# Designs tried in a protein design chat: VHH binders against Bis(5'-adenosyl)-triphosphatase ENPP4 (ENPP4). Part 11

Target 1, 379 residues: Bis(5'-adenosyl)-triphosphatase ENPP4 (ENPP4), of Homo sapiens (Human) (q9y6x5)
Amino acid sequence: LPPKLLLVSFDGFRADYLKNYEFPHLQNFIKEGVLVEHVKNVFITKTFPNHYSIVTGLYEESHGIVANSMYDAVTKKHFSDSNDKDPFWWNEAVPIWVTNQLQENRSSAAAMWPGTDVPIHDTISSYFMNYNSSVSFEERLNNITMWLNNSNPPVTFATLYWEEPDASGHKYGPEDKENMSRVLKKIDDLIGDLVQRLKMLGLWENLNVIITSDHGMTQCSQDRLINLDSCIDHSYYTLIDLSPVAAILPKINRTEVYNKLKNCSPHMNVYLKEDIPNRFYYQHNDRIQPIILVADEGWTIVLNESSQKLGDHGYDNSLPSMHPFLAAHGPAFHKGYKHSTINIVDIYPMMCHILGLKPHPNNGTFGHTKCLLVDQWCI
Short names: E, the ipSAE of ESMFold2; O, the ipSAE of OpenDDE; V2, 0.75 times the mean of E and O plus 0.25 times the DockQ between their complexes.

## First folded at step 21 (VHH; framework vhh_7zox_3)

Design p1 (from m1 with R31K Y104W; at its last look DockQ between E and O 0.77; V2 from the best seeds 0.00; counts 0 for: pae E 4.9 > 2)
Fold by OpenDDE, look of step 21:
Structure p1 (fold): chain B 379 residues (1-379), chain A 119 residues (1-119)
Amino acid sequence: as target 1 above (379 residues)
Amino acid sequence: DVQLVESGGGLVQPGGSLRLSCVASGFTFSKYWMGWVRQAPGKGLEWVSDISRGGSTEYADSVKGRFAISRDNAKNTLYLQMNRLKPEDTAVYYCAKGTSWPEWYYDYAGQGTQVTVSS
């Protein structure tokens, strides 16, 4: 039988939740598989960019999804939650489900993973769901498992996406122990449902399953706000993305805009595009705007409008609060093995290896995940 | 421009009731989830209640069973019925607009309406 892989993402699952809360189902999953305690994600630490990095192995500057909101100055196109299905935005890379889909006697399936409802390089998964937040996890799980079990050609790669605990993290803040306990318990129960469903269908022993996330969450406060309107007139620039990494498109001289912003707050770094730190790998793309603002951890960039979020993400990818985890189970993985840290781009070459796919050029390092795999030598 | 205008606040005795209203404009009201948050004197912002596009509701434990959130999409109006009010419910109450996927938070709030519960 061809190898099969299910990639599951719980949006905004901060790594240290595993240490601070109880996850009996996830812990059982881990006990029978492997755990990477911390996954260093890509900058910016947002949903669309990081999910695309997982499935491409590329930094954001390379795969072209550089934010949840983007603007292309040449075509004058906008990318946003209401406009994310134009292949123009996704075609700078080849995600793994496309690679898999193009193989003989294989097909891909997707339940609302970012980009999966878009024909990328004129290819779309044989089975997919259009994004709909109203669709339950159960329905998504049922579709994915049905496709994994009954499809022809067989589904050998599938993705499953869920919006929690990200949504709740934004609403309650990650430091709200009462509400987050409730939310995280529900997540663990969903993991239990996933495992149970796979066992019921006879998929559990033969299916490789990765459970991961795209980013963490940090606590925000009304006491930690950076008001751009106090520093620069709104008429002098177009805001492409706001917080915690603002993308600024100047309407006047870039230098003038920069000078007005550079001292706006001691809790915000202002970068010209060419001066963005190399460690972010966030420079070499036309979709990155001429100026970016990066707020310190827990600080929120605002306009005169009031933001009521108590948690946020998108900050420096070196911050532990921004890091998710990775757990995995299946024939390809060891049992009871724990690893400290990998980079999120390392997941792609690992998945390609598991599926027997030739990886496209990527920024991942296969050597970082070798110890997770039973067929690899680990020193 | 997005606008949220709260009304209905005031002074009430413990055990009393108030009904807050929020009129929304500048966006398609029916396409967004909405909520109420409050800020008591000397305390941080506290989530009170949410209502989805489809009408599903959630409540903070502190107000569960006493407060009821509702919406009238035809009137672009959000409501909060507050019953059995307690002194600890004293706060400025804000109507808040939710965002869409992939970022779920409140991106706009009104000016707020003062609710004071005192004997």
Scores: ipSAE 0.412, ipTM 0.752, lowest interface PAE 1.5, mean pLDDT 94
Fold by ESMFold2, look of step 21:
Structure p1 (fold): chain B 379 residues (1-379), chain A 119 residues (1-119)
Amino acid sequence: as target 1 above (379 residues)
Amino acid sequence: DVQLVESGGGLVQPGGSLRLSCVASGFTFSKYWMGWVRQAPGKGLEWVSDISRGGSTEYADSVKGRFAISRDNAKNTLYLQMNRLKPEDTAVYYCAKGTSWPEWYYDYAGQGTQVTVSS
């Protein structure tokens, strides 16, 4: 039978939560499989960009989902939570579920992974749930397992998305040990439910399962605010995205806008597009604005003097606080192996290998994940 | 412009009660989850409670059973009923507007209202 893969994301799961909190079910999953302790994600460290990078193996400049709020200078289109289903935004890349279901005798299923309810290149996931945050994890899991067991052609690639611990990380901040302990215990219980459901259905030994995340979370503070209104009048620019990476579209000469912003705060880097550091791989797309502002870790860019943000992400992808983890179990993976780090774009070519798919051109390196896989010589 | 205006703070003895109000404008109130965040003197921000657009509530452990959040969508008003107040509840209380997927944080807050619980 064709190899099967379930890709699971718990949004905003910071890598060091694993060592700072108790996860009996996740630790048992890891013990029987593999762990990558740190996954270096892509800049900017936001939800839509990083979820799309996982399934395309591409940097944000290459797949075109460069932020959660975007403006395309060529078409004059705006992307936001009210316009995130237009295929125009997603069509600069081919996600793995599209490639998978175009193979003979294969289909794909999705429970709310970003982009799976969009017809990308006129192809939508064979089975999917429209995004709805009110749908419980149990209901998402029930649909995914039903599709894995009962579909013709068979579902060989499935995705499952959950909003926690991201939502709670924003709400409490990662330093709130009491509340984050409660939240993370609930997530571990959900992982236990996932594993038990797969065992009961006879899937556990023959389904490859990846549990990962898109980014981490850092503590914010009312003491760490950068007030743009103090530095520049609103009439000089259009704000495409605000914090912690602001995207600035000048309404006047961009050098003048840059000069008004460049000394606004010692806790913010101001970049002309051509000056964005090469290590970000965040320059070569028309959706990246002429000026970006990158706040230091834990700093919040605001338009006024107050913010009620307790935790945030989106910062420099070199920061350990922005890094998620990856755990995996199944016939493709070793048992009891731990690996220090990979790049998030490396997940795509690994998944293609597991599924027997030819990867599209991408930024990942298969060699970085060889040691996780039983069929590879680990050097 | 998003505007959140808190009221109803004041001085109260331990064990007493207060009801906070927050009048919202500049956005469709019924479409967003709302919450209360507080800051004690010399301390960081602390989440207190929130309420979904459909009325589902959540509370910090430190206030659960004592505080009750509610909303009146017809009046664009958020409430916090605070009972059995303790000295550690002394703080400035901020009304906060939530965001939507994929971002789950507060993007706007009011000026705050002072609550002081005497020892």
Scores: ipSAE 0.121, ipTM 0.615, lowest interface PAE 4.9, mean pLDDT 91
ESMFold2 (binder alone), look of step 21: mean pLDDT 85; pTM 0.870

Design p2 (from m1 with T99S D107F; at its last look DockQ between E and O 0.70; V2 from the best seeds 0.00; counts 0 for: pae E 16.8 > 2, grease 27.2 > 24.2, SAP .803 > .668)
Fold by OpenDDE, look of step 21:
Structure p2 (fold): chain B 379 residues (1-379), chain A 119 residues (1-119)
Amino acid sequence: as target 1 above (379 residues)
Amino acid sequence: DVQLVESGGGLVQPGGSLRLSCVASGFTFSRYWMGWVRQAPGKGLEWVSDISRGGSTEYADSVKGRFAISRDNAKNTLYLQMNRLKPEDTAVYYCAKGSSWPEYYYFYAGQGTQVTVSS
């Protein structure tokens, strides 16, 4: 039988939640599998970009999903939560579910993973759910497991997405221990439901399961605001994305806009596109705007209308608060093995290996995950 | 542009009551979750309460049984009835507008209204 892989994402699950809260179901999952304690995600540390990096192995500049809100100056198209289904935005890369779907005697399934309800390179998963936040985890899980169990051609790759604890992190802030403990307990219970469902269906022993996330969460405050309107008139630029990484499209001379912003706050770095630090791998794409503003951890970029969250993400990807974790279980993985750190782009070549797929060119390093796999040498 | 204008704050003795109001404009009020957050001196932002489109309410444990959130969609107004106020309730209170995925629960806030509970 061909190997099967289920990729699960709990959005905004900060890595250190594992140290600060109790997860009996997840810990049991880890005990019987592997854990990567920290996953260095890609810059910017947002939902759409990082989920696409997981399934492509590419930096954002390469796969073209560079933010949750984007603008293309040539086509004048906008990308946002209300407009995310145009293949134009996704076609700069080939996600793993497409690669898998195109193989003989294989099919892919998806439950609301970003991009899975879009035909990419004229290919869409054989089974998928249109994104709907109102659909319960149970219903998503039931569909995914049904497809994994009963499909022809067989589903060999599936994705499952859940919006928590991200939504709650934004609502409560990650430092709200009372509310976050409740939220995280619920997530652990969902993991329990997942494992139980797989066992009941006889899938548990043969299915490879990865549980991961796209980013972490940091606490915000009214005392840590950067008001752009105090530095520049809004008529001089178009705001494509706001906080904590603002994308600025100048309406006047770029240098003038830059000069007005460069000293706006000591808690914000201002970059011309060509001066964006190389470590971000966030330069070589037309969808990256001429100027970007990067707020320090916990600082919020606002306009006079004050857009805020109690918690937020999108900051420097070197910050531990932005890092998710990865846990995995199945015949491809060791049991009881813990690893300190990998890059989020390393997940893709690992998944390709597990599935026996030829990977597209990517930025991941297969060597970083070898120690997680039973069929590899760990040096 | 989204605008939220808070009012109703003031100085009150412990055990007293206040009613906050928030008038919203620049968006279809009835389509969004609305809520209140507060920031006490020297503390971070704290979620207080929210109300769904359908009128379902949620409260922080610290205010349960004392505060009541409500909305009037016809008036584009959000309310917070605060009873049995405590010194610990002293804070700037902000009206907040919810958002959708993936930015889920992104808040638009006004200038806030000061609530001071002191003997």
Scores: ipSAE 0.463, ipTM 0.796, lowest interface PAE 1.2, mean pLDDT 94
Fold by ESMFold2, look of step 21:
Structure p2 (fold): chain B 379 residues (1-379), chain A 119 residues (1-119)
Amino acid sequence: as target 1 above (379 residues)
Amino acid sequence: DVQLVESGGGLVQPGGSLRLSCVASGFTFSRYWMGWVRQAPGKGLEWVSDISRGGSTEYADSVKGRFAISRDNAKNTLYLQMNRLKPEDTAVYYCAKGSSWPEYYYFYAGQGTQVTVSS
């Protein structure tokens, strides 16, 4: 029978948390499997875009989820964390759970990975949970393991999403060692529970498990605010997304709006869409607005000076603070192997290989992950 | 507009006490978690304490047993009672409002209120 894969995301898990905090359960998982110390994610380094990049192998401009907040001028549709279920937004790509379950004798299961409760190309995961942040990790895990054990046709691909350490990273900031230590210990305990549950159900030996994340987190400060209202009146533009990458839809001549913004702060870059750096792969989609503002690391764009987060993400994807890790264990993976870096888009073709799926066209490079896999020549 | 107005800071000697207040407007105060964060000169923001809608409290270890957070929903006011103050408590203290998921975070108001603990 084809190999099975469980893809797990702990949102906002910065790569260097692994070296700065204690993770006995995750370290044991890594010791018996593989680690990629450093995953270069996609710009913008936000939750919805990066989770969709993992499962499509595409840059944001190619899969169409270009931010957590979006606007489409042609259809007048708006996307947000509370308004994310219209297939319109997701249909520019085919995520792995769709491809998987369209194969003969296969099902997919999902516990709250972004997009899994949406019928993408008229196809929704065979088993899924509607997103609800109040549902415990234990309940998500119990549903996933039940579906992995008890489904016909069998579930061969499953996803599991958890909101931490992202939520706490925003709340406390990554420099708050006391609180982040407490949070990260709880996450390590959840990883221990995951492994124990898989062992008790007889899944552990034949299930491939990837534990990864979408982005990291950087420290914010009341001293590092960019007050947009000081530079430009609200009447000149529509604000589609605010910080740390603002998406600006001009209401007046674009050049006039650009000129008002370009000297607003030395701590942000202002780009006309055609001038967005090529290395971002963030230009060729109508959902990317005519002007974007990219704050420097740790700076927050605000409309009034009374609003901020203690930690944030979304910044330039070259920043180490924005990068997650990847760990994996299972029959497809080596044991005790450590790899320096991959691109987040490389995860998709690797997963397709493990599952025996033909990948859709994508931006990933299978060769970047070959050394993780027992069936591949590394050298 | 959400507005949070902090007050009650000042200069105090080590071992002294202060009571901070935060008057809230522009939102339904009783529906949100509220908290305090602080920033010492040249340092990043540090979480101090928060209080749930129902009054459950949490404290940073550095202030536990010395500080007490409370709220008065009838007055739309958040409080921080600060006892046995130490020089390391010197900071600007900011009132914070809980926000939404998945990017859970606090909302800072105004300029904060300066607390200075020195002989």
Scores: ipSAE 0.000, ipTM 0.259, lowest interface PAE 16.8, mean pLDDT 89
ESMFold2 (binder alone), look of step 21: mean pLDDT 85; pTM 0.873

## First folded at step 22 (VHH; framework vhh_7zox_3)

Design q1 (at its last look DockQ between E and O 0.48; V2 from the best seeds 0.00; counts 0 for: pae E 11.0 > 2)
Fold by OpenDDE, look of step 22:
Structure q1 (fold): chain B 379 residues (1-379), chain A 120 residues (1-120)
Amino acid sequence: as target 1 above (379 residues)
Amino acid sequence: DVQLVESGGGLVQPGGSLRLSCVASGFTFSRYWMGWVRQAPGKGLEWVSDISRGGSTEYADSVKGRFAISRDNAKNTLYLQMNRLKPEDTAVYYCAKGSTSWPEYYYDYAGQGTQVTVSS
């Protein structure tokens, strides 16, 4: 039988949640599989960019999804959650489900993973659900497992996306132990449901399953606000993205805008595009705006109106609070093995290996995940 | 421009009551879920309560049974009735506008806050 892989994302699942809360179902999953304790994600640490990095193995500057909100100055197009269906934004890379689907006797399925409801390079997933936040996890799981079990050509790669604990992290803040405990308990129960469903259908022993996330969450506060309006008049620039990484499109001379912003706050770094630190791999794309503002961890960039994000993400990808985890189970993976850290872009070449796909050029390093795999030599 | 203006805060004794009001402007009030968050001295922001567009309510365990959130769409006003107040309820209370943007759900705007002090 051809190898099968299910990639599951729980949005905003911070890595250290595993240490601070109880996850009996997830721990059982890990016990019978592998765990990567920390996954260093890509900058900026936002949902659309990181999910696309997982499935392309590329930094944001390379795959072209550089934020949840984007602007292209040439075409005058905007990208946002309400306008994410234009292939223009996605076509700078080839996601793994497209690669998989183009193989003989294979098809791909997706339950609301970012980009899966868009024809990319004129290819859309054979099976997919349009994004709808109102659709339950159960329904998503039912569709995914049905497709994995009954499709012809067989579904060999599937994705499943869920919005928690990200939404709750924003709402309650990650330091709200009471509410987050409840939320994370529910997530663990969903993992239990997933495992039970797979066992019930006879898929558990033969299906490779990866459970991961795109980013973590940090606590915000009214005491940590950066008001741009106190530094520059809003008429001098167009705001493409706001917090914690602001994308600034100057309406006046870029240098003048920069000079007005560079000392706006000691808790915010201001970069001209060409001066963005190399370690971010966030420079070489036209969709990155001329000026980028990066708030320190836990600081929120606001305009005159105050934002009440109790939790947020998007910060420096070196911050542990921004890091998700990765767990995996299946015939391709060891049992009871734990690994300290990988890069999020490393997931792509690993998945390609598992599926027997030739990877597109990517920024991942297969060597970083070799120890997770039973068929690889690990020194 | 979105504006949220809180009122009704003050000093009360333990066991007392206050009713907070928040007047919203600059957006279609009825199209958004709304909420209250608070910040006590030396502590982080804490979610208190929210109310959906349809009027469904949710409360933090710490205030459940004591606080009641409501809204009057005709008046663009959000309310928080606070009964049986405790010293630990002392905080700045912020009215907050909800965002429905996927993949992130959060309060995208908030007022300047109103001080609530519960002390004997």
Scores: ipSAE 0.032, ipTM 0.565, lowest interface PAE 3.2, mean pLDDT 94
Fold by ESMFold2, look of step 22:
Structure q1 (fold): chain B 379 residues (1-379), chain A 120 residues (1-120)
Amino acid sequence: as target 1 above (379 residues)
Amino acid sequence: DVQLVESGGGLVQPGGSLRLSCVASGFTFSRYWMGWVRQAPGKGLEWVSDISRGGSTEYADSVKGRFAISRDNAKNTLYLQMNRLKPEDTAVYYCAKGSTSWPEYYYDYAGQGTQVTVSS
């Protein structure tokens, strides 16, 4: 029977939460499987881009989901709440669930992973839930496990997405130990429920499960604001995305806009598109605007003095505060193995290997994840 | 321009109740998450509650069961019903506008705040 994989994301789960908080259920999961302590994600460290990088193995410039808010200058399209399901945005890559369900005798299932309710290359996940944040984790899990057990052709790849701890990280900030401890305990209980449900349904021993996240979270403060209105009039540019990486489409001469912004704050880097550091792999897409502003960790770009942001992400992907973790359990994985770091794009070729899929061209390196896998010689 | 105008604060004895209102203008109110954030004297900002554009609510554990957030999209108004108030609830309460309803839940604008003082 073909191998099965469940990919689970808890949005905004910063890697060092594992060190700083108690996770009895997740620690049991890790003890019988593998842990990658830090996953270096892709720039910008936002939700849609990084979830798509996990399932495509591509940098944002290559898969085309370059931010949570986007503008495509060629088509004049805006990526927004009402327009996030247009396949136009997603079609620059082939996510793993599409490749999976095109194989003989295979299907894919999804509980709200970004993009799984979109017909990418005219192919939507075989079974899916439309995104709705009001649907409980238990209902998402019930649907996923039902599809894993009862589908013909069998579901061999499934995804499960949950909004926490990202939502609470924004609300409280990651340094609020009291509130984050309660939030993270609830998440650990959900992981316990997941494992228990898989055991009760007879799935646990033969299902590969990856628990990971897209990014971390950093503390914000009213003392760390960068006011764009102090530096440049609104009429000189169109704002595509604001903070912590602002995407600026000049309405006047680009050099003039750049010059007005470059001295705005010592806590913000201002890049012309051609000057964006190569290590970001964030240049070669029409959806990347002519000027980007990159705030320092914990700084917030605002249009006026008004901001109530307590935690945020999207910063430089070299920052440890932006890094999630990865844990995995199942027949493909070693037991009790810990690994220090991988790149988030490395997850895709590893998943393709586990599922016996030919990966599309991608930016991941299979060799970075070999030591996690029982069928690979690490030494 | 985005404007958020809070009202309904004041002095109240422990165990009392207040209802805060926030009238919004300068944006399409029904498209955005809204919330309440507070700042006690000498403290940083503390998230209190939010409500999605569809009416889903979340609360800080410190206020759950005592506070109720609601919205009236027809009146562009956000409410916070505060019951069984404690001295620890003393703060300036800010009405806050969310950036989007998903994938990010953070606040990009706040009002001037309304003072709530719980003291005998």
Scores: ipSAE 0.000, ipTM 0.399, lowest interface PAE 11.0, mean pLDDT 90
ESMFold2 (binder alone), look of step 22: mean pLDDT 87; pTM 0.890

